VH-VL binders against q0aze0. Designs and how they scored, part 164

Target 1, 268 residues: q0aze0
Amino acid sequence: MKIILVNNRFKENTEKKAQEIAGQLSALNVEVIIDNGLDEPYAGTVDFIMVLGGDGTMLRAARRYGQRAIPVLGVNMGTVGFLSNIEINELAEYLPLILREEYSLEARMMLEVAVFQQQSLLTRVFCLNELLLRSNSPRMLSFALEISGQKLEPYRGDGLIVSTTTGSTAYSLSAGGPIADPQLDAFIVTPVASHIINKRPLVVSPEREISLHLLEEREAIIGIDGQIKMDFGAENRVLIKRAPHPLLMVNLKAKPFFTSIDRSLQRQ

## First folded at step 7 (VH-VL)

Design D14 (framework fv_inotuzumab)
Fold by ESMFold2-Fast, scan of step 7:
Structure D14 (fold): chain C 268 residues (1-268), chain A 122 residues (1-122), chain B 112 residues (1-112)
Amino acid sequence: as target 1 above (268 residues)
Amino acid sequence: EVQLVQSGAEVKKPGASVKVSCKASGYTFTSYYIHWVRQAPGQGLEWIGGINPSGGSTTYRRKFQGRVTMTADTSTSTVYMELSSLRSEDTAVYYCARDTLEYYGSGYFDYWGQGTLVTVSS
Amino acid sequence: DVQVTQSPSSLSASVGDRVTITCRSSQSLVHSSGNTYLSWYLHKPGKAPQLLIYKVSNRFSGVPDRFSGSGSGTDFTLTISSLQPEDFATYYCMQGTHWPYTFGQGTKVEIK
């Protein structure tokens, strides 16, 4: 069995902990590849991906490996979040189940994001939560939104979020988007501080293609999962589709989505 | 207009520490990493390390680990690089550069500071 | 660390000449995103390095059309189609796919 351990080198003590876990897995005759996010993703065949960290580390793992249809387990290292399934101090208890492949999988949709400069592809990325288009200055953005070739009235405001259902509890929630069952596949299109009264979030089919471009020359940024940021100008266009493969998330213990989100909302 | 403006030249004795600043303007400071690159006389460009101004996470080239510290002050949009236990071979022009960081650990440098000459001599 | 080697280390040229500089990496620079993070910089003594080309073949804002980048696998080239007086400088390639980022040793373009 071959397992990738994904960790975040910039988090305190994560490198040492990753090495400890790698040693434990090797003692069980498991081949281990450590991915701290700094090198190119491991290209060989692997059976399982274990993510050590919070939601941020899981988002990175999803971008790197999510399209390979390999089981991914989130192991929380002390941060609160929605994407981990077990805590680090529970790992020893669950290792036998992992090695026997005695777990269920939950499929989570991902976005495929392609950014163009005119007709030239600048970058293609996958993400688990959302794409954020936002102003990089105090000035409001004016931008065009097309859904499957249908041109909507221009959006005016601080930006726009195009989210997966998993991302519905991330930035989209803060911007007034709906809470979505992550087992559903849909795009959620949420305006950020729109100047137009009654501009509402849209929930659209995951088979739709969404495109965005600026209507005025402004400084703007495209953000991916709150981690990747790139400049976006009037010469740029972004195309968003459902990614070919969902992220396959491992369930080793009950993680009740609705009860968890309800508790979070009561504490705000 | 994106600008990175560095502090002025420094002359230090061996064993001292130097702290160089890099003040950013014209963009959202916390949206880009800042890296430090040096060039010693007659040598090529050498990457030292980088900092995420959002949260202050750092990574350093192994050669400098234990001697370099990078910090960010979001209230002034300024990144600092402090190099301790200076040796004559640390004499170099030090540049800050904005990392596009399209992915964690992948990118290129689009805007650079003007450079700070650090001279280490007795 | 990924090693980046430039060729030649120096060259002599005249204004109007076509100049080609090669950069080779010890590992593939293709990122999982499909992007290749190979960039080229121009450096003159007393001035900051300046980005010329990013992601193999894209010219940075304000860079003249005479500069072009190309490459595949582990081999990349910077071409200056007609050298101008302001182009006499040292050129560096950098790989930014793998951590740590690494620079080539530089190619000095000198007047013939």
Scores: ipSAE 0.000, ipTM 0.414, lowest interface PAE 15.2, mean pLDDT 85

Design D15 (framework fv_inotuzumab)
Fold by ESMFold2-Fast, scan of step 7:
Structure D15 (fold): chain C 268 residues (1-268), chain A 122 residues (1-122), chain B 112 residues (1-112)
Amino acid sequence: as target 1 above (268 residues)
Amino acid sequence: EVQLVQSGAEVKKPGASVKVSCKASGYTFTSYYIHWVRQAPGQGLEWIGGINPSGGSTTYRRKFQGRVTMTADTSTSTVYMELSSLRSEDTAVYYCARDTLEVWGSGYFDYWGQGTLVTVSS
Amino acid sequence: DVQVTQSPSSLSASVGDRVTITCRSSQSLVHSSGNTYLSWYLHKPGKAPQLLIYKVSNRFSGVPDRFSGSGSGTDFTLTISSLQPEDFATYYCMQGTHWPYTFGQGTKVEIK
């Protein structure tokens, strides 16, 4: 068995813990590839991906490996999050189940994001939570939203979020979007501080194609999963679709989504 | 163990440029971002911008864009901040600070340099 | 830009007092990763700022347990349970969720 062990060198000796786990797996005749986020993604075939860290590390792993249809397990190291399944101190208990492939998989939709400069493709990236279009200046944005070729009336405000259902509890929530069952496939389109009173979040089919462009020259950014930021101007256009493959998340332990989010909202 | 050491105080005339250094030690230099923050007399802390030492990519607060340049020298583990076309209101203590690798453009500052006083006077 | 407002601008306290400083942001600081990048710093004239609390409630290495952070969304609090002589300083909150990073205006804690 070949496993990618993903970490990003959080403080508190995360790199040391990753090395310890790699040694334990190697002793069990498992080939381990360590991905600390600095190098290009491992290009070879692997059987399993183990993510050591919080939700941020899982988001990075999803962008790097999510389209390969490989089981991905989130192992929490400190901060309780929505994307991890077990705690680091539980790993030894669950490791025999992992090695015998005695687990279930939960599919989570991803976004495919393509950014163009006029007709030229600048970048193509996949993400698990959302794309954010946001003003990077004191001026409000004026921008166009098209859904499957249907042109909506112009938006005026600080920006827009196009989210997966997994992303419904992330930035979309803070911008006033709905909480969505992660088992549901849908795009959630949430305005950020819209100047137009009746602009509401939209929940649309994941088969829809969404495009965005600025109607006036402004300083803006495109954000991906809160981890990648790039400039966006009037010469740019972004196209958002459902990614070809969902992220396959390993389920070893019951996760009570609704009670977990309810508890979280009492603190937000 | 982690330490950021900045260059000494500078006195400049209006219109001149100043270049402040920040030398890192006690960690892998390319694994963390370095940002610059200033405090003018009687005012609060103001973020200027940041640099990724691994690739040299930079981002600046809009009001400094065109006047500020940040660079990194991996051979000496040193980050530089150069501010040009100096005005009297640029008189401030300038700090470098380390940001975590967790995400680009989001984070917090765990270790800070001691500060460099830049005085702009006629 | 996200505006960050601290209250009060200054306060007078005695050693042993419980001190509370509030920080409010113009929009939610919940990041798409699920983390909230709200941090607190202690600053004294002639010295570097020092990180006290990161991601709302986590104490930085070496920070005494009398310091605690709490809050969510747009409303955050730094509490010093029993003020010590070395705690008379200016405190700043910072939001690091949205670009550009923005600081509160500072709260000066002065000896009564």
Scores: ipSAE 0.000, ipTM 0.385, lowest interface PAE 17.6, mean pLDDT 85

Design D16 (framework fv_inotuzumab)
Fold by ESMFold2-Fast, scan of step 7:
Structure D16 (fold): chain C 268 residues (1-268), chain A 122 residues (1-122), chain B 112 residues (1-112)
Amino acid sequence: as target 1 above (268 residues)
Amino acid sequence: EVQLVQSGAEVKKPGASVKVSCKASGYTFTSYYIHWVRQAPGQGLEWIGGINPSGGSTTYRRKFQGRVTMTADTSTSTVYMELSSLRSEDTAVYYCARDTLEVFGSGYFDYWGQGTLVTVSS
Amino acid sequence: DVQVTQSPSSLSASVGDRVTITCRSSQSLVHSSGNTYLSWYLHKPGKAPQLLIYKVSNRFSGVPDRFSGSGSGTDFTLTISSLQPEDFATYYCMQGTHWPYTFGQGTKVEIK
């Protein structure tokens, strides 16, 4: 059995714990690859991915490995999050179940984001939460949104978010988007500080293709899961589709999504 | 316009705790890390730690572990840094700074708060 | 930790002078993405630090064109082509490729 341990050098406690866990797994004849985020993703075949950290570390793991159809387990290090399934102090209890493959999987849709310059593909990335288009200067953006060939009236404002249902509680929520059951597959399209009073979030089929481009030259960026940033100008176009594979999240214990989000909203 | 506005100066006794705030505006709060950097009198800039407002995940420099806690309140777009068990050596100007974090684990600080002077004296 | 060393620790200059500050890292700052995360900051007493240059050679928004950065790998330079009165300050380089982020010790640019 070969397992990738994903941790974050930004979180030193996670690095120490990853090394301890790697030693325990090696003693059980499990091969361990440690991914601390600084090197390129491991290119070899693996059987399981264990993510040690918060939601941010899980988002990175999903972008790197989510398209490989490999089970991914989020192990929280103490901060409450939505993408982890067990706490670090529970890992010893659940480790035998992991090694015997005694768990269920929850499929979470991902976005495929393709950025073009003219007709040339510049990059293709995957993400679990969202793509954010935003201004990188004091000037608002003017941009075009097209959904499956249907051209909407131009947008003027600070930007737009195209989110998965998993991402509905991330940036989309802060911008006024709806809370979505993460077991549903849908795109949520949420405007950021639109100057049009009646621009509302849209919930559309995951089979739709969403296209964005600027209508005038501005300093803009696209952000992926709040972790990757790319310059975006009038010569660029982005195409967003459902990714070929969902992220396969390991479920070892029930996680109360609706009660957790309800408590968070009472505090926000 | 991106702005980071910090709370006012504090005077504390050794052994006390201080909590400094950093209120962000002009951008999507959860899209950037916020880090804390201090400058003690006659010293250079020293990184303390950072927080991801989107998930609340934190990292701290080893010498501050157990004494520093960073939190984020997304409803007010505010990050807090609390430093406990204060010593005279903790007298410094504390800055919050936004990390652009273009790729995971790498970045630079594009906007900074105005600074908060924390004085620890008996 | 990656160590970052600046040179000189201080210098005296007059308005109109060309000023050069160097920064050396203990290991390569080239990230796997191909980017090099070395940045330069200006700091004045009573003011917040200000980003001048990011990713070796890119000027931050609003930064005058007299500021330029260059270098590669482990050796980097900040140049001010014609020093202005507002440029008398302490300058810091920072590596942001490797955790933890580390600052140089600073270079104080004083009036001659």
Scores: ipSAE 0.000, ipTM 0.385, lowest interface PAE 18.3, mean pLDDT 85

Design D17 (framework fv_inotuzumab)
Fold by ESMFold2-Fast, scan of step 7:
Formats: C-alpha cells, structure tokens, sequence
Structure D17 (fold): chain C 268 residues (1-268), chain A 122 residues (1-122), chain B 112 residues (1-112)
C-alpha cells in the first residue's frame, strides 16, 4: 500500500507529526510519500491520500490529486473545518479501518477550468470550491457570460463566482449565493457586487459549459479556490466544465452537514 | 477586492499583553495563511509567525515562542495575534500579511494590512 | 536561520537613474521543486509594504515594468531601470524557501 501524506510546510507541528505518522505507517509495511507542498505532485500510483491540516490543505490536495480517483481523507489538527472528517487525536483509532479499506466514499464534484488566449490553451486546472473572476483595479468589469451557447445580457460589477456545491459555503456564500447540499451536482453562478441590481445567483446543471470573457480591456484576475491567481485580460477566455472525476472523500465517521452549517451560521 | 483591515493603535505598559486583529475580506479566508511581521522604529522588517486559518495551526519564530499566540475565527474571517509579557523593544508597527496555500506560489506576501502601532512605555 | 544580506544599505540616486540592489542568502534558496522563493518589497514610512517581485523574477500585478528581478541560488538582484519620483523608498528582499522566513535588512533609496 502506498499513501501520500499531504501537509503544510509552514506548520512546524504538522511536519513533525507527518514524520511520526510516516514512521508508524512504514512500520506497518506501508510506503509513504510526504507532500509538503513545495514539490511537484507525486507522479506515481498511490492507493490513498491523507491530508493533515484544515480546509485549505484539502483544497490544495484536491487540486493536485483529485482527478486520480484515489480516496482522500481529511485529518484536522486544530479547528474543525467542513472538509476534514476526523481529528488528529482520532487517527490511531481509525488507522486499522483505513488499512483494511473499511470506509465509505463521498463523491464531491470538481470544476475543470481552461484558460485560453485566442485558440491557444494557456492552462487547465481543477478545483473543489470555485473559480472567481474579479477586478484587479478600482474599475468595475464588463464581461460576458455564456451558458452552453446561450449568451446572457452583459454583466457589470466587481466579478463573478462559478462554484461547486461544496463551494457553496465558501466564497459564493459571502457574495450572496445559496447554501447547497454538497451531495448535489450543480454549478452555482454568483455575481460579485453587480452594478445591475437584479442580477441573481443561478443554479445550473453540471452538464452545462460556462464561458467568460471581458468586454473591455481591464485588469482582472482569475482565482481558483482562493489559492491560484492568474491575470485575465480581454484577450483571454475561460471555459468551465464539470471535471471528469469527482474528489473521493473518505467517510470514517458521520459529519452532519446541515446541523454543522446551521450551528456555524448561528454562532457568527 | 482583497483587503486586510487591522485594529487600531495600542499603548501598553511593560508586562502587559496586547491583542491585534486582522479582518480579511474579498477572498476565501481558509485558502491563505496569515502571517505577522513587525517593524520597530529605525529597524527592518521581522517575521513573527503565521497561522493556517482552516486548521488553526500556527508556526512562530523561536524568539517569540511562549509569548505569542495566533488564533483565527473563521465565522468573522479574523486573525488575532496576542503578544504577552511586553517589553519596550516590542514597540513596533505590526502587520498582517497574506501567503497563499498554493504549492508553487507560496512563500511571499501578496497583500498586507495597514499596520497597527503598538507602543510599550511606562 | 537562513541569513539574508542586502547591499548597499543605502544609496543616493536621481530620477531617471538605473538602480541595482543586491540580496545574498547564507544558503541556497533553490527548493527541490526547482522554484526559488525570493521576493522583493517596497516600503514607505506610514504605509504597508508592497510586493514587487515574487519567485525571483515574476512581477506582481500592477507593478511597473521598470522593476525587474534576477538571480539564482544565493545571489539575487532587483533592478529599477529608470528611477521615478515615487520609487524613493526602502526595499526589502525576503526568502520563503527555509523556515523561518527571513528579510534582508533593507536598502534605502534616497534623492541625490
């Protein structure tokens, strides 16, 4: 069995804990690859991915490995997030179940984001939460949104979010988007500070293809899960589709989404 | 618009504690580290430590270990830095700064808070 | 700790001049990924520092093209090809390859 252990290079406690866990797994005849974020994603085949950290570390792991159809377990080392399933102090209890493959998998849709300059593909990335198009200057953007060949009236505002259902509680929520059941597959399209008062969030089929381009030369950026930033100008076009594979999240213990989000919203 | 907004200036006596806040907006709070950097009068920039808001895990420069505590409140998108046992040498402008969790773009501070002046005097 | 040393500590220049600031690290900043995490910041009194250059040579969004970064391993350079009035400031390099993050001591660019 080969396991990738994904951790955060800037966490002193996590590096030490990752080495301890790697040692324990090696003693059980498991090969461990440590991914602390500084190197290219491990290119070889692996059986399991264990993410040590919070939601941000899970988003990075999903971007790097999510399309390989490998089970991914989130192990939290502090405050509980939405993407972790167990706490670090519970890992020893659950490790035998992991090694015996005695767990269920929850499929979470991902986005495929392709950025073009004319006919040329500049980059293709995958993400778990969202793509954000936003102005990188005090100026509002004017941009075109096309859904499966249907051209909508131009948007004018600070930007647009195209989110998965998993991402409904992240950036999209802050911009006024709905809370969605992460077991549903859908795109949530949420305007950011729209100049047009009655531009509402859209919930569309994940089979649809979403295209964005600027109508005027402006300084803009494309943000992926809040982690990747790339310049976006009038010469660029972005195409968003459902990714070929969902992220396969390991479920070792029940984590009730609705009561968790309800409690979170009441405590703020 | 990415913005980090810090709390206002503080004046403290030696031996006291100070807690500075940094409120983030315009991005996914849990997808970026927040680090703290200070500048004492007439001196350069000094890194103090950082926090991953998604897990709450922290890393501190050894000089500050035992005196500094960083916390994150995801419900308000706010990071706090508390520095205890204050000395006159702790008089400085304290900045929060954002560092991406993205593997190939980490290790630099793209957006900074406006700074909070902490004065330690008797 | 990886020590980062800037030179010169200060310099005097006129508008239109080419300015070069050097940053030297006590250890290689090349990570096994091939990336080098060396960044440059502009700082003015009463204002927050601003990112100019990241990963040695990449100009941050909105930064004028007169700013450029170069270097490898342990030796790095920030160049301002034609100094403008708003460029009189203190410049800092920072390494983010090794824990803890460390800044250079700063280079003050003053009016000649």
Amino acid sequence: as target 1 above (268 residues)
Amino acid sequence: EVQLVQSGAEVKKPGASVKVSCKASGYTFTSYYIHWVRQAPGQGLEWIGGINPSGGSTTYRRKFQGRVTMTADTSTSTVYMELSSLRSEDTAVYYCARDTLEVYDSGYFDYWGQGTLVTVSS
Amino acid sequence: DVQVTQSPSSLSASVGDRVTITCRSSQSLVHSSGNTYLSWYLHKPGKAPQLLIYKVSNRFSGVPDRFSGSGSGTDFTLTISSLQPEDFATYYCMQGTHWPYTFGQGTKVEIK
Scores: ipSAE 0.000, ipTM 0.373, lowest interface PAE 19.5, mean pLDDT 85

Design D18 (framework fv_inotuzumab)
Fold by ESMFold2-Fast, scan of step 7:
Structure D18 (fold): chain C 268 residues (1-268), chain A 122 residues (1-122), chain B 112 residues (1-112)
Amino acid sequence: as target 1 above (268 residues)
Amino acid sequence: EVQLVQSGAEVKKPGASVKVSCKASGYTFTSYYIHWVRQAPGQGLEWIGGINPSGGSTTYRRKFQGRVTMTADTSTSTVYMELSSLRSEDTAVYYCARDTLEVYYSGYFDYWGQGTLVTVSS
Amino acid sequence: DVQVTQSPSSLSASVGDRVTITCRSSQSLVHSSGNTYLSWYLHKPGKAPQLLIYKVSNRFSGVPDRFSGSGSGTDFTLTISSLQPEDFATYYCMQGTHWPYTFGQGTKVEIK
C-alpha cells in the first residue's frame, strides 16, 4: 500500500507529526509520500490519501488529488471542521480499518474551472467548495451570467459564487445561499451583495455549463476555495462545469451532517 | 527558504518621491500578495497597501491614495512601492510582507523584509 | 475600518514570568469561511517583524511553545508562559478578516 500524507506547511509541528505517522505506517509495510504543499503534487500512483489538518488542508488536497478517484481521509489536527472524519488522537484506533479497506466512501462533486482570454485557455483548475467572482476595489461589478447558453439579465453588485453542494455551508452560506445535502449533486449560484433586489440564489443541474464575463472594465478576481486568487478582467471569460471525477471521501466514523449544521446555525 | 530582501536606506527632501524595492525568493512569486507596512519613529505598525504580483492589481489605504503606487516585475520577482510628495511625517521604516490570503481578502503576514529606512529632511 | 485595541500598552516583566497581552476588535473577526483571522507579531528595533501566532491559536513554524494564543469573536489573548531574554520586544495583533487589515497599537514588554 502507498499512502500520501498531506499536511499544512504553516503549522510548526505538522512535519514532525507527518514523519511520526509515516514511521508508524512504514512499520506496517506501508509506503508513504509526504506532501506539505511546497512542491508539485506527487505524480505517481497511490492507494490512499490521508489529510492531516483542518478543512483548508482538505480543500488543497482535493484540488491536488481529487480527480484521481483515490480514497481521501480527513484527520483533524485541532480545529473541528466539516471535511474531517476522525481526530488525530483516534488515528491509531482506525488504522487497522484503513489498511483492511473497511470503510465506506462518499462521493463529493467538484467544479472544473477554465479561464479564457479570447478563445485561448489560460488555466484549468478544480475545486471542492466554490468559485468566487468578486470586485477587487470599492466599485461594483457589472457582469454577464450564462447557464447552458441561456443569457440572464446582467448582474450588478460585488460578485457571484458558483458552489458545489459541499460548498453550500462555506462562503455561499454567508452570502445567503441555501444549505444543501452534500449527497446531492447541484451547482448553487449565489449573488454577493447584489444591487438588484430580486436576484436570488439559483440551484441548477450539475450537467449545466456556467459562463461568466465582465460587461465593464473593472478590477476583479476569481477565487477558488478561498485559497487561490486570479485576476479577472473584461478580456477574460470563465467556464464552470462539473469535474470529471468526484472526490471520494472516507467515512470511518458517522458524521451527522444535518444535526451538526443545525447546531452551528442555531442561536445559543 | 522564503526571503524578502529590500533596498537600502534613502534620504529625501520634502516634496520628493522615493521608490523602495522588495525582492522575493524561495517560493512562486505570483502565488502570494505582497503588502507594505510602515513604522514611524515611536509609533506602531501602519498598513499602507498591497499588490497581487500575478496581475498587478493594487489596494491602498485611503490616506495614501494618490501618493502611493505599487508595481511588480515578474521577471525579477520584485515588488516596488513608490511614495510621492514626501513630508517629514513619512519618515519611517518601510516593510514588505507576504500575505497568505488563505481566503478571499483574508489572511496574515508570514514572512517580512528586513525594512528600509526612509528619512525625509530638509 | 475595524479598530483593534491592545492592552496593556506596556508592561514590565522578569525572565520566567507569565505574560498576557489582550487584543479587542470593534467587530467580530469570524470570517464567512468559519476562520478567525487574528495574528500576533513580535517586533524588535532594527529587525523585521516576525509572525508568532496565526488564526487565533496556531503557532507559526519555528515559534517556541511558550507562545500561545486564544480567544474568539472580538476578544483575543497572547500568552508567554515563561518569558525569556529574547522575548523583550513589542507585540502587535492584527486583524486580517476585514479589508483593510488593521494592527493594534502594540504592547511593549520591558525588563523590570
Scores: ipSAE 0.000, ipTM 0.411, lowest interface PAE 15.0, mean pLDDT 86

Design D19 (framework fv_inotuzumab)
Fold by ESMFold2-Fast, scan of step 7:
Structure D19 (fold): chain C 268 residues (1-268), chain A 122 residues (1-122), chain B 112 residues (1-112)
Amino acid sequence: as target 1 above (268 residues)
Amino acid sequence: EVQLVQSGAEVKKPGASVKVSCKASGYTFTSYYIHWVRQAPGQGLEWIGGINPSGGSTTYRRKFQGRVTMTADTSTSTVYMELSSLRSEDTAVYYCARDTLEVYESGYFDYWGQGTLVTVSS
Amino acid sequence: DVQVTQSPSSLSASVGDRVTITCRSSQSLVHSSGNTYLSWYLHKPGKAPQLLIYKVSNRFSGVPDRFSGSGSGTDFTLTISSLQPEDFATYYCMQGTHWPYTFGQGTKVEIK
């Protein structure tokens, strides 16, 4: 068995913990590849991905490996979040189940984001939560939104979020979007501080194709899962589709979504 | 290991252009901005600008706009900074430095090149 | 541009001393994400600057425990709890919340 262990190199105790776990797995005859984010994603065949950290580390793992149809387990290291399944102090208890492949998988849709400069593809990335188009200055944006070739009236405001249902509790929530059951597949399109009062969040089929471009030159950025930042100008266009493969999240113990979000909202 | 290796020292006359290179190794080249920072003799550090190697998008400090051009060659994992219309006050050590493209983790320089001295004199 | 001001510009200290350097910004460095992008660097003549602290209080890999960062909003502090011989250097803070990135003017820590 070959496992990728994803950690955040820049968290003080995480690298040491990753080395400890890698040693434990090696003692059980498991080959371990450590991914701390500095190198290219491991290109070889692997059986399992273990993510040590919070939701941010899981989002990075999803972008790097989510399209490979490999089971991904989130192991929490002290931060409450939505994407981890077990706590670090529970890992020893669950290792036998992991090694025998005795777990269920939850499929979570992902976005495929393609950014163009005129007709030239600049980049293609995948993400688990959302794409954010936002102004990088106090000036509002003027931009065009098309959904499956249908041109909507121009948007004016600070930006727009295109989110998965998994991302409904992330930035889309703070911008006024709905909380969505992550078992549903849908895009959630949430305006950010729209200056047109009647622009409401939209919930649309995941089979839809969404495109965005600026109608005037402004300082804007495209954000991916809150982690990748790209400059976005009037010469650019972004195309958003459902990714070919969902992220396969490992379920070793029940985590009830609705009670978890209810508790989280009381803490915010 | 992460390394940024810069080209050697340059001596230029006023009005000339200089092109400094920064070769990256030990990481995914397109996952990090490369920024340029200079230090003139007896002065502090001054940010010049940065480039996203993935798309080639650039951001420059206003005082250098029109004189600086940053480019990236993904086949060699190398970033270039070209500064034109050189003046004596452009004499400085020029550094390249790495900044992650992770939006919530960006905004600081974790690894730096060794520096390139550019001397502008008549 | 966001202005970043360090104090003091220079200080004299002995090995074993506690050293405190302050950095102030003209605007809040709190990003809309909730993160604060204030970092600290050590620079010695003839060498590249090296990262000590990022996002106010996080020590970079390999940086000794005697270095710590603190602060919020517009006021930030780098503390060296027990100065060592290799710590005599110039220290810079930098803000990366707002474009353009801006450095403080530097604080030179000299042997007393």
Scores: ipSAE 0.000, ipTM 0.482, lowest interface PAE 13.0, mean pLDDT 86

Design D2 (framework fv_inotuzumab)
Fold by ESMFold2-Fast, scan of step 7:
Structure D2 (fold): chain C 268 residues (1-268), chain A 122 residues (1-122), chain B 112 residues (1-112)
Amino acid sequence: as target 1 above (268 residues)
Amino acid sequence: EVQLVQSGAEVKKPGASVKVSCKASGYTFTSYYIHWVRQAPGQGLEWIGGINPEGGSTTYRRKFQGRVTMTADTSTSTVYMELSSLRSEDTAVYYCARDTLEVYGSGYFDYWGQGTLVTVSS
Amino acid sequence: DVQVTQSPSSLSASVGDRVTITCRSSQSLVHSSGNTYLSWYLHKPGKAPQLLIYKVSNRFSGVPDRFSGSGSGTDFTLTISSLQPEDFATYYCMQGTHWPYTFGQGTKVEIK
């Protein structure tokens, strides 16, 4: 059995804990690869991915490995979040179940984001939460949104979010988008401080293609999962599709979505 | 009825800053832009910039970038324009104006404030 | 910046006269939405400017029907069919298609 341990290279506590866990797994005849974000993703075949940290570390793991259809377990190391399933102190208890493959999987849709400069593909990335188009200055944007070839009336404002249902509780929520059941597959399109009265969040089929481009030159950024930032200008366009594979999240412990979100919003 | 009411006349020394207010009433404040336009003595109308009161995003004409700041206070339905490093050439009547959102951020000005005279003299 | 040029800079007229003011832009004012954002304003000393015509040819609420706008692309005209005493003022066109918004230099309509 080969396992990737994903941790945050800039948190010394998580690095030391990852080494301890790697030692425990090696003692059980498990081959361990540590991914702390410094190198390219491990290119070989693996059986399981264990993510040590908070939601941010899980988002990184999803971008690196989510398209490989490999089970991914979020192990929380002290900060509550939506994407972890067990606490670090519970790992020893659940490790036999992991090694015997005695767990269920929840499929979470991902986005495929392709950024073009004119006709040339600049980059293609995958993400679990969202793409954010935003102004990189206080100056607002004017931009075009197209859904499966249908050109909407132009947008004007601070930006736009294209989110998965998993991402509905991240930036989309802050911008006024709906809370969506992550068991559903859909794009949520949420305007950010739109100047147009009738620009409401849209919920659209995950089979649709969404494209964005600026209608005038502005300083703009494309943000991916709040972690990757790319300059975006009038010569650029972005195409957003459902990713070929969902993230396969390991469920060892019951964590109903609605009670988790209710608690996060501090409602009782 | 839609009204934009501006603060009173100001006299400033060169190098000082001035902050002019524009209080909106009679409509949903966050649904429309407010722009600022000035007219210097013997000159025509000159667009300075605009603000989206929803979120506070701004757009300034290049010659004023770095000297002008526009802000909005949604609790009082008031937009402010602050112009710094004043010169005698900044002597003008300053108007706020509402941009209709009929179509998408290109636009025109449907209602105007009464104007604020700013005089810059030594 | 898109340059907007008015002609004439000033004119003298009598009550009852037909007055024509032209406005030319350095590039097309047709927006991607299909609309053309060319507007006309009346300005009197000591008063706020007021909107007369928006999107080339539409009269704003309360504007008398003697005011009309026409044109397309880069060339636009404001016509006052029969000048009234209250119409002696400075008139401005403005393009609002391209950032930054730009005004014409103004046309002053004076009593003969």
Scores: ipSAE 0.000, ipTM 0.373, lowest interface PAE 20.0, mean pLDDT 85

